# Ledger of designs, part 250: VH-VL binders against q9h9l3

Target 1, 176 residues: q9h9l3
Amino acid sequence: PRKMVAIDCEMVGTGPKGHVSSLARCSIVNYNGDVLYDEYILPPCHIVDYRTRWSGIRKQHMVNATPFKIARGQILKILTGKIVVGHAIHNDFKALQYFHPKSLTRDTSHIPPLNRKADCPENATMSLKHLTKKLLNRDIQVGKSGHSSVEDAQATMELYKLVEVEWEEHLARNPP
Below, E stands for the ipSAE of ESMFold2; O stands for the ipSAE of OpenDDE; V2 stands for 0.75 times the mean of E and O plus 0.25 times the DockQ between their complexes.

## First folded at step 13 (VH-VL)

Design zb13 (framework fv_nivolumab; at its last look DockQ between E and O 0.79; V2 from the best seeds 0.70)
Fold by ESMFold2-Fast, scan of step 13:
Structure zb13 (fold): chain C 176 residues (1-176), chain A 124 residues (1-124), chain B 107 residues (1-107)
Amino acid sequence: as target 1 above (176 residues)
Amino acid sequence: QVQLVESGGGVVQPGRSLRLDCKASGFTFSDYEMHWVRQAPGKGLEWVAVIRYDGSNKYYADSVKGRFTISRDNSKNTLFLQMNSLRAEDTAVYYCAKSGYYQSSAFLRYFDYWGQGTLVTVSS
Amino acid sequence: EIVLTQSPATLSLSPGERATLSCRASQSVDDYLAWYQQKPGQAPRLLIYDASNRATGIPARFSGSGSGTDFTLTISSLEPEDFAVYYCQQYDNWPLTFGQGTKVEIK
């Protein structure tokens, strides 16, 4: 089968009043959950708001962080030609300024069988935290010090694996 | 600069239909979930419906499920609410509301911008 | 459904006084909580998001605190324009829910 990876990105606020979301960390894991990429990324613009409550990013993480242009090149080399799994993944692609083919994209926030298995409404966009708790009986995004993009990418891959056979069959019958 | 403008409200008899429009400007409409929230005269706020940025996922409050349909046209920056089988208890000011952002695998669904509201009265 | 209970229903105070408004959730909503101000005939206005972050343009006299099930909105010194109805809202889980509101009125 085609190679599959899962991705999760962290953003910080740049621009006027910190309203622009800029990539500040990216984690990519393989099918088994092993880390393929995990780097703090330095935005080209001044960081106004670290959004630490959610991102976990602090000033210390920006020291020796990989510049955006270089990180983007590294990340795209990993993603190109692979099935990429994410949760609300269009946000990650936007942060990367990247278009990934729909036929190779899997979004765990938009898979009705996954919601059904979790005993959630099929058409509601559920959080990664809630799906992981319901289906894997695991608490992620714990505490007040921000989220781990590695933990989120790993959880996302595990969630997808629960419906992979069913969903790949669905996509074969109903190409995007 | 961000504006949401509702239209389509009015007086309608029970069992009839009405469509509400919400025209958005000043932000990238296609990047955000959009919501409808209503408020009955003299009462509090009640969440009604949500639509995903691309129009694919739609979810509703139990009170309107099966009767209301949310939709959007990203090319026209417009959000819609088709209200069928209207009941007296649907009488309310209807607001369209812009969701907060997606951050670190969390959906931050607070409403940073609201329209002015459009009154729907179901009577007679 | 997560129920939000606001107290008191009505708070009668004079300009210059401190207002403390409570919002309690029937189960933990972590920090997924927002506060809105609404004046008669107007749409609600976002004051606080993520439990404690002030929205753009909101004066420093407004602050939010709390986490989990117990949340507080504080107005350190009431201005004439602050007499309004205040709502809390949770976005931890579906459906999104609001409290019933607290009316802050002139004594």
Scores: ipSAE 0.819, ipTM 0.924, lowest interface PAE 0.9, mean pLDDT 93
Fold by ESMFold2, look of step 15:
Structure zb13 (fold): chain C 176 residues (1-176), chain A 124 residues (1-124), chain B 107 residues (1-107)
Amino acid sequence: as target 1 above (176 residues)
Amino acid sequence: QVQLVESGGGVVQPGRSLRLDCKASGFTFSDYEMHWVRQAPGKGLEWVAVIRYDGSNKYYADSVKGRFTISRDNSKNTLFLQMNSLRAEDTAVYYCAKSGYYQSSAFLRYFDYWGQGTLVTVSS
Amino acid sequence: EIVLTQSPATLSLSPGERATLSCRASQSVDDYLAWYQQKPGQAPRLLIYDASNRATGIPARFSGSGSGTDFTLTISSLEPEDFAVYYCQQYDNWPLTFGQGTKVEIK
């Protein structure tokens, strides 16, 4: 049986007008929700917009943050060979400058049975906040001070568990 | 510099079909979900459809579901709207719209860039 | 479906006056609310996103406030180019919806 982890990342704005999303925090949890990795990460380029309303990242977090190159190496070592669960996970992989094998990737924003359980349209891309509220009766991302990647990764894993048996069987019959 | 240019509008009778194109430039098209929004003459705005960044998922307003199909070709930076079984109430200016990006578990679905719009008139 | 109700339907004001536009949601949309300006023959233009953030290039006389169900767009001192129709839009849940608009017209 293959080990499974969930990942969530927080990004800041870099590049022209702060439109490029650069990794500034990454959290990884195991199947039971235990934290395997949680680091603030210093992007290799100037931060134009901390995006604190969403990211929770402030200037003080960057003072002792792990440089991106080092953090990426640590993160990829954890992800290699595992099933990786995330929400809109292609954005996290893009920020890591990495693509995980599709056969080992699970995206809770794109699982029709999960939407069905939430009484949501199967092909609408629902937010992590809404799915978590509807299916786990939990409020995440509370307040305007930004999101916690640990909280979000844990919620993402719990959501996947609700459809794990059905979805793993579907993927076995329909390999990506 | 972001640009969205719609084309394919015109006058058509009820029950007929039209296809709208939207050519995008000035941003990485394949990173974003894309939308169609319409506005009947003298009326307000109505969201019509959305397509996922890779084309793998689509969602529609109830008023057009089953009749309209949104699609994209990321190699040509082009968004499409196939409109079948057109009705008089589909008469509108159709806008191609870009939403913001996914940001830390939030989908930023305000529309920061719009095309000029293309008029579709459905009349007998 | 989340209904956005804008008021008033029409504001008749003179240049230099303050405009205050209201948008009320049928259920909470947190701060996932945007405001647009539309002039005749033009596409909508984003003014405010996330309830209170000015979009790039929008003059400081435009400001947004509110959260949950009650939102306000304020234009502190109307310029001639500000006479237009204004729409609010929520993006908290599907379907995405717009208010019916408030027309700001010259007195």
Scores: ipSAE 0.714, ipTM 0.893, lowest interface PAE 1.7, mean pLDDT 92
Fold by OpenDDE, second read of step 14:
Structure zb13 (fold): chain C 176 residues (1-176), chain A 124 residues (1-124), chain B 107 residues (1-107)
Amino acid sequence: as target 1 above (176 residues)
Amino acid sequence: QVQLVESGGGVVQPGRSLRLDCKASGFTFSDYEMHWVRQAPGKGLEWVAVIRYDGSNKYYADSVKGRFTISRDNSKNTLFLQMNSLRAEDTAVYYCAKSGYYQSSAFLRYFDYWGQGTLVTVSS
Amino acid sequence: EIVLTQSPATLSLSPGERATLSCRASQSVDDYLAWYQQKPGQAPRLLIYDASNRATGIPARFSGSGSGTDFTLTISSLEPEDFAVYYCQQYDNWPLTFGQGTKVEIK
């Protein structure tokens, strides 16, 4: 059995008008929620919009941030060979400029049994905040100071664990 | 610049079908959740349907569920709305709308760009 | 569904005056609230997102405030081009819903 980790990334805006989402923080936790990685990351391009409301990133966080190329290498070493759990994880991989094998990827925003358990429409993409509240009775992403990628990664892992057995069986019968 | 161009609107009788197209340009189409929003003449805005970036998830307003089908062809940067069993109350200008930028684990489903809209008139 | 109620239905003002538009949600939507402007024969245009963030290219005279259930769009000094219908929209939960609109018209 492969080890499982959960990942959550925060992005800032770069490029013209800040419309390019660039990785600025990445957090990875193991199956038990222990933090394996949590670093601020310096994008290769000038930051135009810190998107602080969502990212929690401020200019001060970039002063000693890990350069993107270095961070990417560190992160990929952790992810390689593992089942990676995330919420709308395709965006995280995009920001990392890395794509994990689909067979080893678990997206908690796209697991119908999870939505059913939360009494949500199966075909609707629900926010991590909403699912966490309904299924874990926990408030995450509270306030306006931005997200905690560690908190989000931990919540994502805990949500997945609720449907892990059922979903892994489903995937075994229906490989992506 | 971002552009969304709807087409396919027209006059149809109740019970008939119609397909709307929305051609997108100026952004990476396949990265974004896309929506249809409609507006009956002289009325407000009503969200209709959403489709995930890769087409793997679709969700509809109750008013159109079972009759409308949203789809997309990312290779052609095109969004579709297949409308079956049309009713008079489906008469509206139909807009395709782009969702806002994604942020970590949060879906920003405001609509930062809209097409010009295409009019669908259902009348006997 | 989350019902958004806008008030007033119609706001009659003169150029240069301050416009205050209200949007109330039937339940909390945090700050997942957007404002749009729509002129006759045109598609809606995004003004404000996340309750208080001004969209790109939107003049500084437009501002949004509020959180939870009560939101306000303010136009500090109306320009002739600002007379239009304004809609609020929540994106906290499904289905996505709009307010019924406020028409800002010339007095």
Scores: ipSAE 0.775, ipTM 0.925, lowest interface PAE 0.8, mean pLDDT 95
ESMFold2 (binder alone), look of step 15: mean pLDDT 93; pTM 0.947
OpenDDE, look of step 15: ipSAE 0.614; ipTM 0.883

Design zb14 (framework fv_nivolumab)
Fold by ESMFold2-Fast, scan of step 13:
Structure zb14 (fold): chain C 176 residues (1-176), chain A 124 residues (1-124), chain B 107 residues (1-107)
Amino acid sequence: as target 1 above (176 residues)
Amino acid sequence: QVQLVESGGGVVQPGRSLRLDCKASGFTFSDYEMHWVRQAPGKGLEWVAVIRYDGSNKYYADSVKGRFTISRDNSKNTLFLQMNSLRAEDTAVYYCAKTGYYQSSAFLRYFDYWGQGTLVTVSS
Amino acid sequence: EIVLTQSPATLSLSPGERATLSCRASQSVDDYLAWYQQKPGQAPRLLIYDASNRATGIPARFSGSGSGTDFTLTISSLEPEDFAVYYCQQYDNWPLTFGQGTKVEIK
């Protein structure tokens, strides 16, 4: 498609008191919302807190999960050279232990025109759930069994498409 | 291990300025959104301001908007609150607070760690 | 602005009794709700996050329940150190807001 993908990752808690966020699932969709990648990922460290209420991840998902190093290679092959869209995407890149060029990164939690269209303060960091409700009139992250990273990646791409033309023009004039 | 230490509080006259500092240690400061929360003497808690992990987005409670400026220096693990045009109603203990974590495209803005607080008294 | 209303304002009980504290939101906050304990001269201490998850180091006698607009903090059997002020806080939407507090005091 347009060499543009959207990503959303699920993390689990590892390290002391479960305070470290380790990658445990990754979903990537193309410009049209089709799934390019969706795998459970096994962290190299012991999982202290599954954060299941939000992540949807349970012990059973780890049994046949792809080891982190292998999953990372697969994911980076998809992301490299593409415009990558995400919501608070620095968290996803950190979990991937990956640097993606700022010029090719689009963060829907940090696009003032998107907040403006949603009738939200331009400088407030808004949740994906609230932006999706205000701009797409769609409820995501419903229920208590955890969020779908596929659903979140798809919503993120759709949100970006609402401001794509004006934001790409802005970035062309004001390179990061 | 995780520690937040506020400083800069004191007694100041209405209309003057004061700057609060919050020194963080024991966690990767640059990964977290940071907040200021205040508490007037004998009263409850009031959220004041937030700053994004990289310092780019800043948002304020209506009561302080246009007068207070939040900022951070990630190289020094330090959060700041510049308070201008201070009013008697700004008298409070000011706490810096760390959020939990970002998870599954959700911001979990509960405060797992708080500083000890620094008292700001605005009086004539 | 989402308003959180805590009840009762003051709860007078004896050690060993069960304490039940209410927090009601003016609109749904889903499970984006936390509870804090504050003792005189101290910073607030996180007790419960995400409506029902007990924070690290918090004794099992503390539990949180509820979702949407109605939330409860329960202390199954009060210990002397539990007499304090308790605040709920929502983080579903801006601005972040706290309840006015419930003081749990010795009868």
Scores: ipSAE 0.796, ipTM 0.917, lowest interface PAE 1.1, mean pLDDT 93

Design zb15 (framework fv_nivolumab)
Fold by ESMFold2-Fast, scan of step 13:
Structure zb15 (fold): chain C 176 residues (1-176), chain A 124 residues (1-124), chain B 107 residues (1-107)
Amino acid sequence: as target 1 above (176 residues)
Amino acid sequence: QVQLVESGGGVVQPGRSLRLDCKASGFTFSDYEMHWVRQAPGKGLEWVAVIRYDGSNKYYADSVKGRFTISRDNSKNTLFLQMNSLRAEDTAVYYCAKYGYYQSSAFLRYFDYWGQGTLVTVSS
Amino acid sequence: EIVLTQSPATLSLSPGERATLSCRASQSVDDYLAWYQQKPGQAPRLLIYDASNRATGIPARFSGSGSGTDFTLTISSLEPEDFAVYYCQQYDNWPLTFGQGTKVEIK
């Protein structure tokens, strides 16, 4: 009954020696994989390390980026009241400085049946790349120019759909 | 500023149990996956076990699976390794290690900080 | 499991010389590779992560290169404090694995 979206965020390094992860891009897709939101986001603090190899973020992306406070408001309006799917999603919520109810959160890095279908150890925290290759026979995060948060969000939604029925039944019987 | 301090090592007989503790400070312990890595005297490094930031997922090297149990107490910033059915080949310095970070849907499991290690000697 | 093979086992050099250490993976690990330095009685120290990025506080004489299966750690001009054992580590897949180590010793 509740609407479902998938989210993936890119972070850059801020603070001393770039050790703080600050939100710099967010992508949200609907159940069918259509993009609902995809914006570069300007952190309120000076960017020390763009982490470009993984984030795909470069200085030019910051020129017209949406300020953090405004982007956060837009994103939270989309997430509120919905089931939100992500991979290691606690990191995304931390970057957003946002609390999402556990009952409406689905983390594809922490669903034992998904690992089982991938023929992976149930208790190992597997990367999105490996689960997507094993279960969808698709290569994501290809190349060295950074990852696409849209691609990652879409893959995450598709992975969740593989276990949706059994996992929702599990959660109904065992509420978080 | 970031510190990991192991304790609990010592000399123990084969078949016995020992618990190692790792006290963390200088970072938000509850946000990070934590690992144990060991090194036998004069040998190289061997990854032993990992635990998710919230304690829910635990995974082990085949050599210790079924004998060792990793756990954590986030309220005390402490990581544990319960070692049961110890064997001579478990003799090693045991290091607590903090993994690097999660970025762009990738787990970057290099170890940016290590404890000084605690020696476990299993001998009869 | 992914096996990492380091070569040479021992490298005997003098201060001021260039050191080149190899790490080969049994299958591609992309850029998910790190290098560590270990001195006797000490914990390992991170030098390089993501194949080529220097860790905080690591001198510019240390550099990492390579991708996929073949990786190199280079020390452009050895300082006395650089004589140590060096380990590579992959984090592309479980279990996490380390190479057997290369000892850099004084000639």
Scores: ipSAE 0.816, ipTM 0.922, lowest interface PAE 1.0, mean pLDDT 93
Fold by OpenDDE, second read of step 14:
Structure zb15 (fold): chain C 176 residues (1-176), chain A 124 residues (1-124), chain B 107 residues (1-107)
Amino acid sequence: as target 1 above (176 residues)
Amino acid sequence: QVQLVESGGGVVQPGRSLRLDCKASGFTFSDYEMHWVRQAPGKGLEWVAVIRYDGSNKYYADSVKGRFTISRDNSKNTLFLQMNSLRAEDTAVYYCAKYGYYQSSAFLRYFDYWGQGTLVTVSS
Amino acid sequence: EIVLTQSPATLSLSPGERATLSCRASQSVDDYLAWYQQKPGQAPRLLIYDASNRATGIPARFSGSGSGTDFTLTISSLEPEDFAVYYCQQYDNWPLTFGQGTKVEIK
């Protein structure tokens, strides 16, 4: 059986006006929520905007951060061959400059049965925070000091587990 | 520099159809969720529709649901709005808009860039 | 849907004066609130996002504050080019909604 992991990344702004989203932290958890990876990552370009309100990233976190190329290698080693669960995960993959096979990707921001279970519009993309509150009765991303990518990855995995059986059957009938 | 250019507006009778186009440039179009927002003459702003970056999901305001269809062609950096069964109350300037950015599992759906808008007038 | 109510409807002031605009949400939107400026014949321009962050290129005289249900846009000293209509917008939940606008006009 294929193993499943959940991933969540935090990005900072680089490039002109800080509009480029660069990977600054990555967290990966297994099916049980155990942390497999959690590292601060140093972008190859100068950071213009730490986006701390959301990312939780501060300048001090970059002092001993893992260089991007090294971190990418470590992360890809973990993801290879796995079913990877994430929320709007295409953004994470983009920041990683890596694209996981679509057939092995699960995006909790795009699972209609999950939204239905949460009494949300099936075709509306909901935030992880909203879904987590509605379905798990848990508050994540509390405050304005930034998010925990570990917490977010764990929440993402827990949400997927709620619809795993149904969704995997759906995907089996409708392969991407 | 980011640019959004709407076209296709005009005068139509009620019940008719019209298609709007929005040509995007200056950013990676295929990476972004895109929106339509409209503004009736002398009135405020009303969100209309959203389409996912890859076109795999669409969501509409109740006022246009079942009549309007949002779509996109990423190979042409173009956003579309097919408007059917037009009503007088659909008269508005229609803007295509780019949302800010996705961050930390949150969609920050403020609109950092807007087109100049295209006027649609539905009148008998 | 979340209803945003702006006040006042019209604000008549002179250049150099302080402008205070309010936006009230029917339910909490945390800090998922943006402010836009719109001049006649133009598209809206983003001023503030996440309740209190100035967009790139926006002058320091513009500031946003608030969280939950009550938000404020402040223009510390009005410039001639600041006379326009201002809209707030929430992006906490679907559908996305705008306030009805506040017109800042010259006295």
Scores: ipSAE 0.686, ipTM 0.901, lowest interface PAE 0.9, mean pLDDT 95

Design zb16 (framework fv_nivolumab)
Fold by ESMFold2-Fast, scan of step 13:
Structure zb16 (fold): chain C 176 residues (1-176), chain A 124 residues (1-124), chain B 107 residues (1-107)
Amino acid sequence: as target 1 above (176 residues)
Amino acid sequence: QVQLVESGGGVVQPGRSLRLDCKASGFTFSDYEMHWVRQAPGKGLEWVAVIRYDGSNKYYADSVKGRFTISRDNSKNTLFLQMNSLRAEDTAVYYCAKFGYYQSSAFLRYFDYWGQGTLVTVSS
Amino acid sequence: EIVLTQSPATLSLSPGERATLSCRASQSVDDYLAWYQQKPGQAPRLLIYDASNRATGIPARFSGSGSGTDFTLTISSLEPEDFAVYYCQQYDNWPLTFGQGTKVEIK
């Protein structure tokens, strides 16, 4: 009954020595993997480290980036009232400075049946890359020029769909 | 300034138990995955255990699985390692170590900060 | 598990010389590799992360290179304080593993 979306965010380093993770891109896809939102986002603080190897973000992407406050409003409007799927999603919510209800949150890094299907230890927090390779036979995050948050959000949704029926039944019996 | 301080090490006989504590300061402890790494005298480093930021997920090296329990108290900024059924080969300096960072759906589990270590000697 | 093999076991060099340390993985670890320095009686100190990024406060004479299975730590000109043991570590897959170490000692 509820609409479901998947989210993935890219962060850059701000604050002392670039140790603070600030939102710099957000991608949201629907149940079928269609892009609902994908924008570069300008942090309110000076960027010390673009973390380009992982984020794919470069100085040029900041030129026409959406200011954080505006982007946050747009993103929250999409997420509110929906089931939101992500991988280690608490990091995305922290970067958004947002609380999403646990009953509507699905974290593919913390679903034991998903690890079990992948022949991975149920208690190990596995990377999105490894779960996608084992369960979907697909290589994501290829190359050295940064990850695609669209690709990561799409993979995350597809992974969740593999355990959706089983996990939703589990959550109905064991509310978070 | 980030600081990690281990305590609880000592000499213990085989088959007994010991608990190690690690007090954290200078960062938001509750936001970070935390690890234990050990080093036998004159040997290299061996990863021991990890705990999720909220304490809900725990994973162990095969050599300690079923004997060691990692836990945390975020209200006290403290990480614990409960070591049961200790063996001579568990003799090591035990370090608590802070997870590097999460980025772009990747867990970058290098250790940017380490404690000073606490020595555990298991001997008869 | 992914095995990391460091070579040589010992490097005997003089101050001012270049040190080149190797770390080889039994399977690809992409760029999920870090290097640590350890001095006697001290905890390890992070030098390089993500294969080639210098950690904060680490002198420019330290550099990391490589990807996949072959990695190198280079110290362009050894200072007296650089004589220590160096470890590589992979974080691509569980369990996290370290190399056995390379000791850089004074000649």
Scores: ipSAE 0.809, ipTM 0.920, lowest interface PAE 1.1, mean pLDDT 93

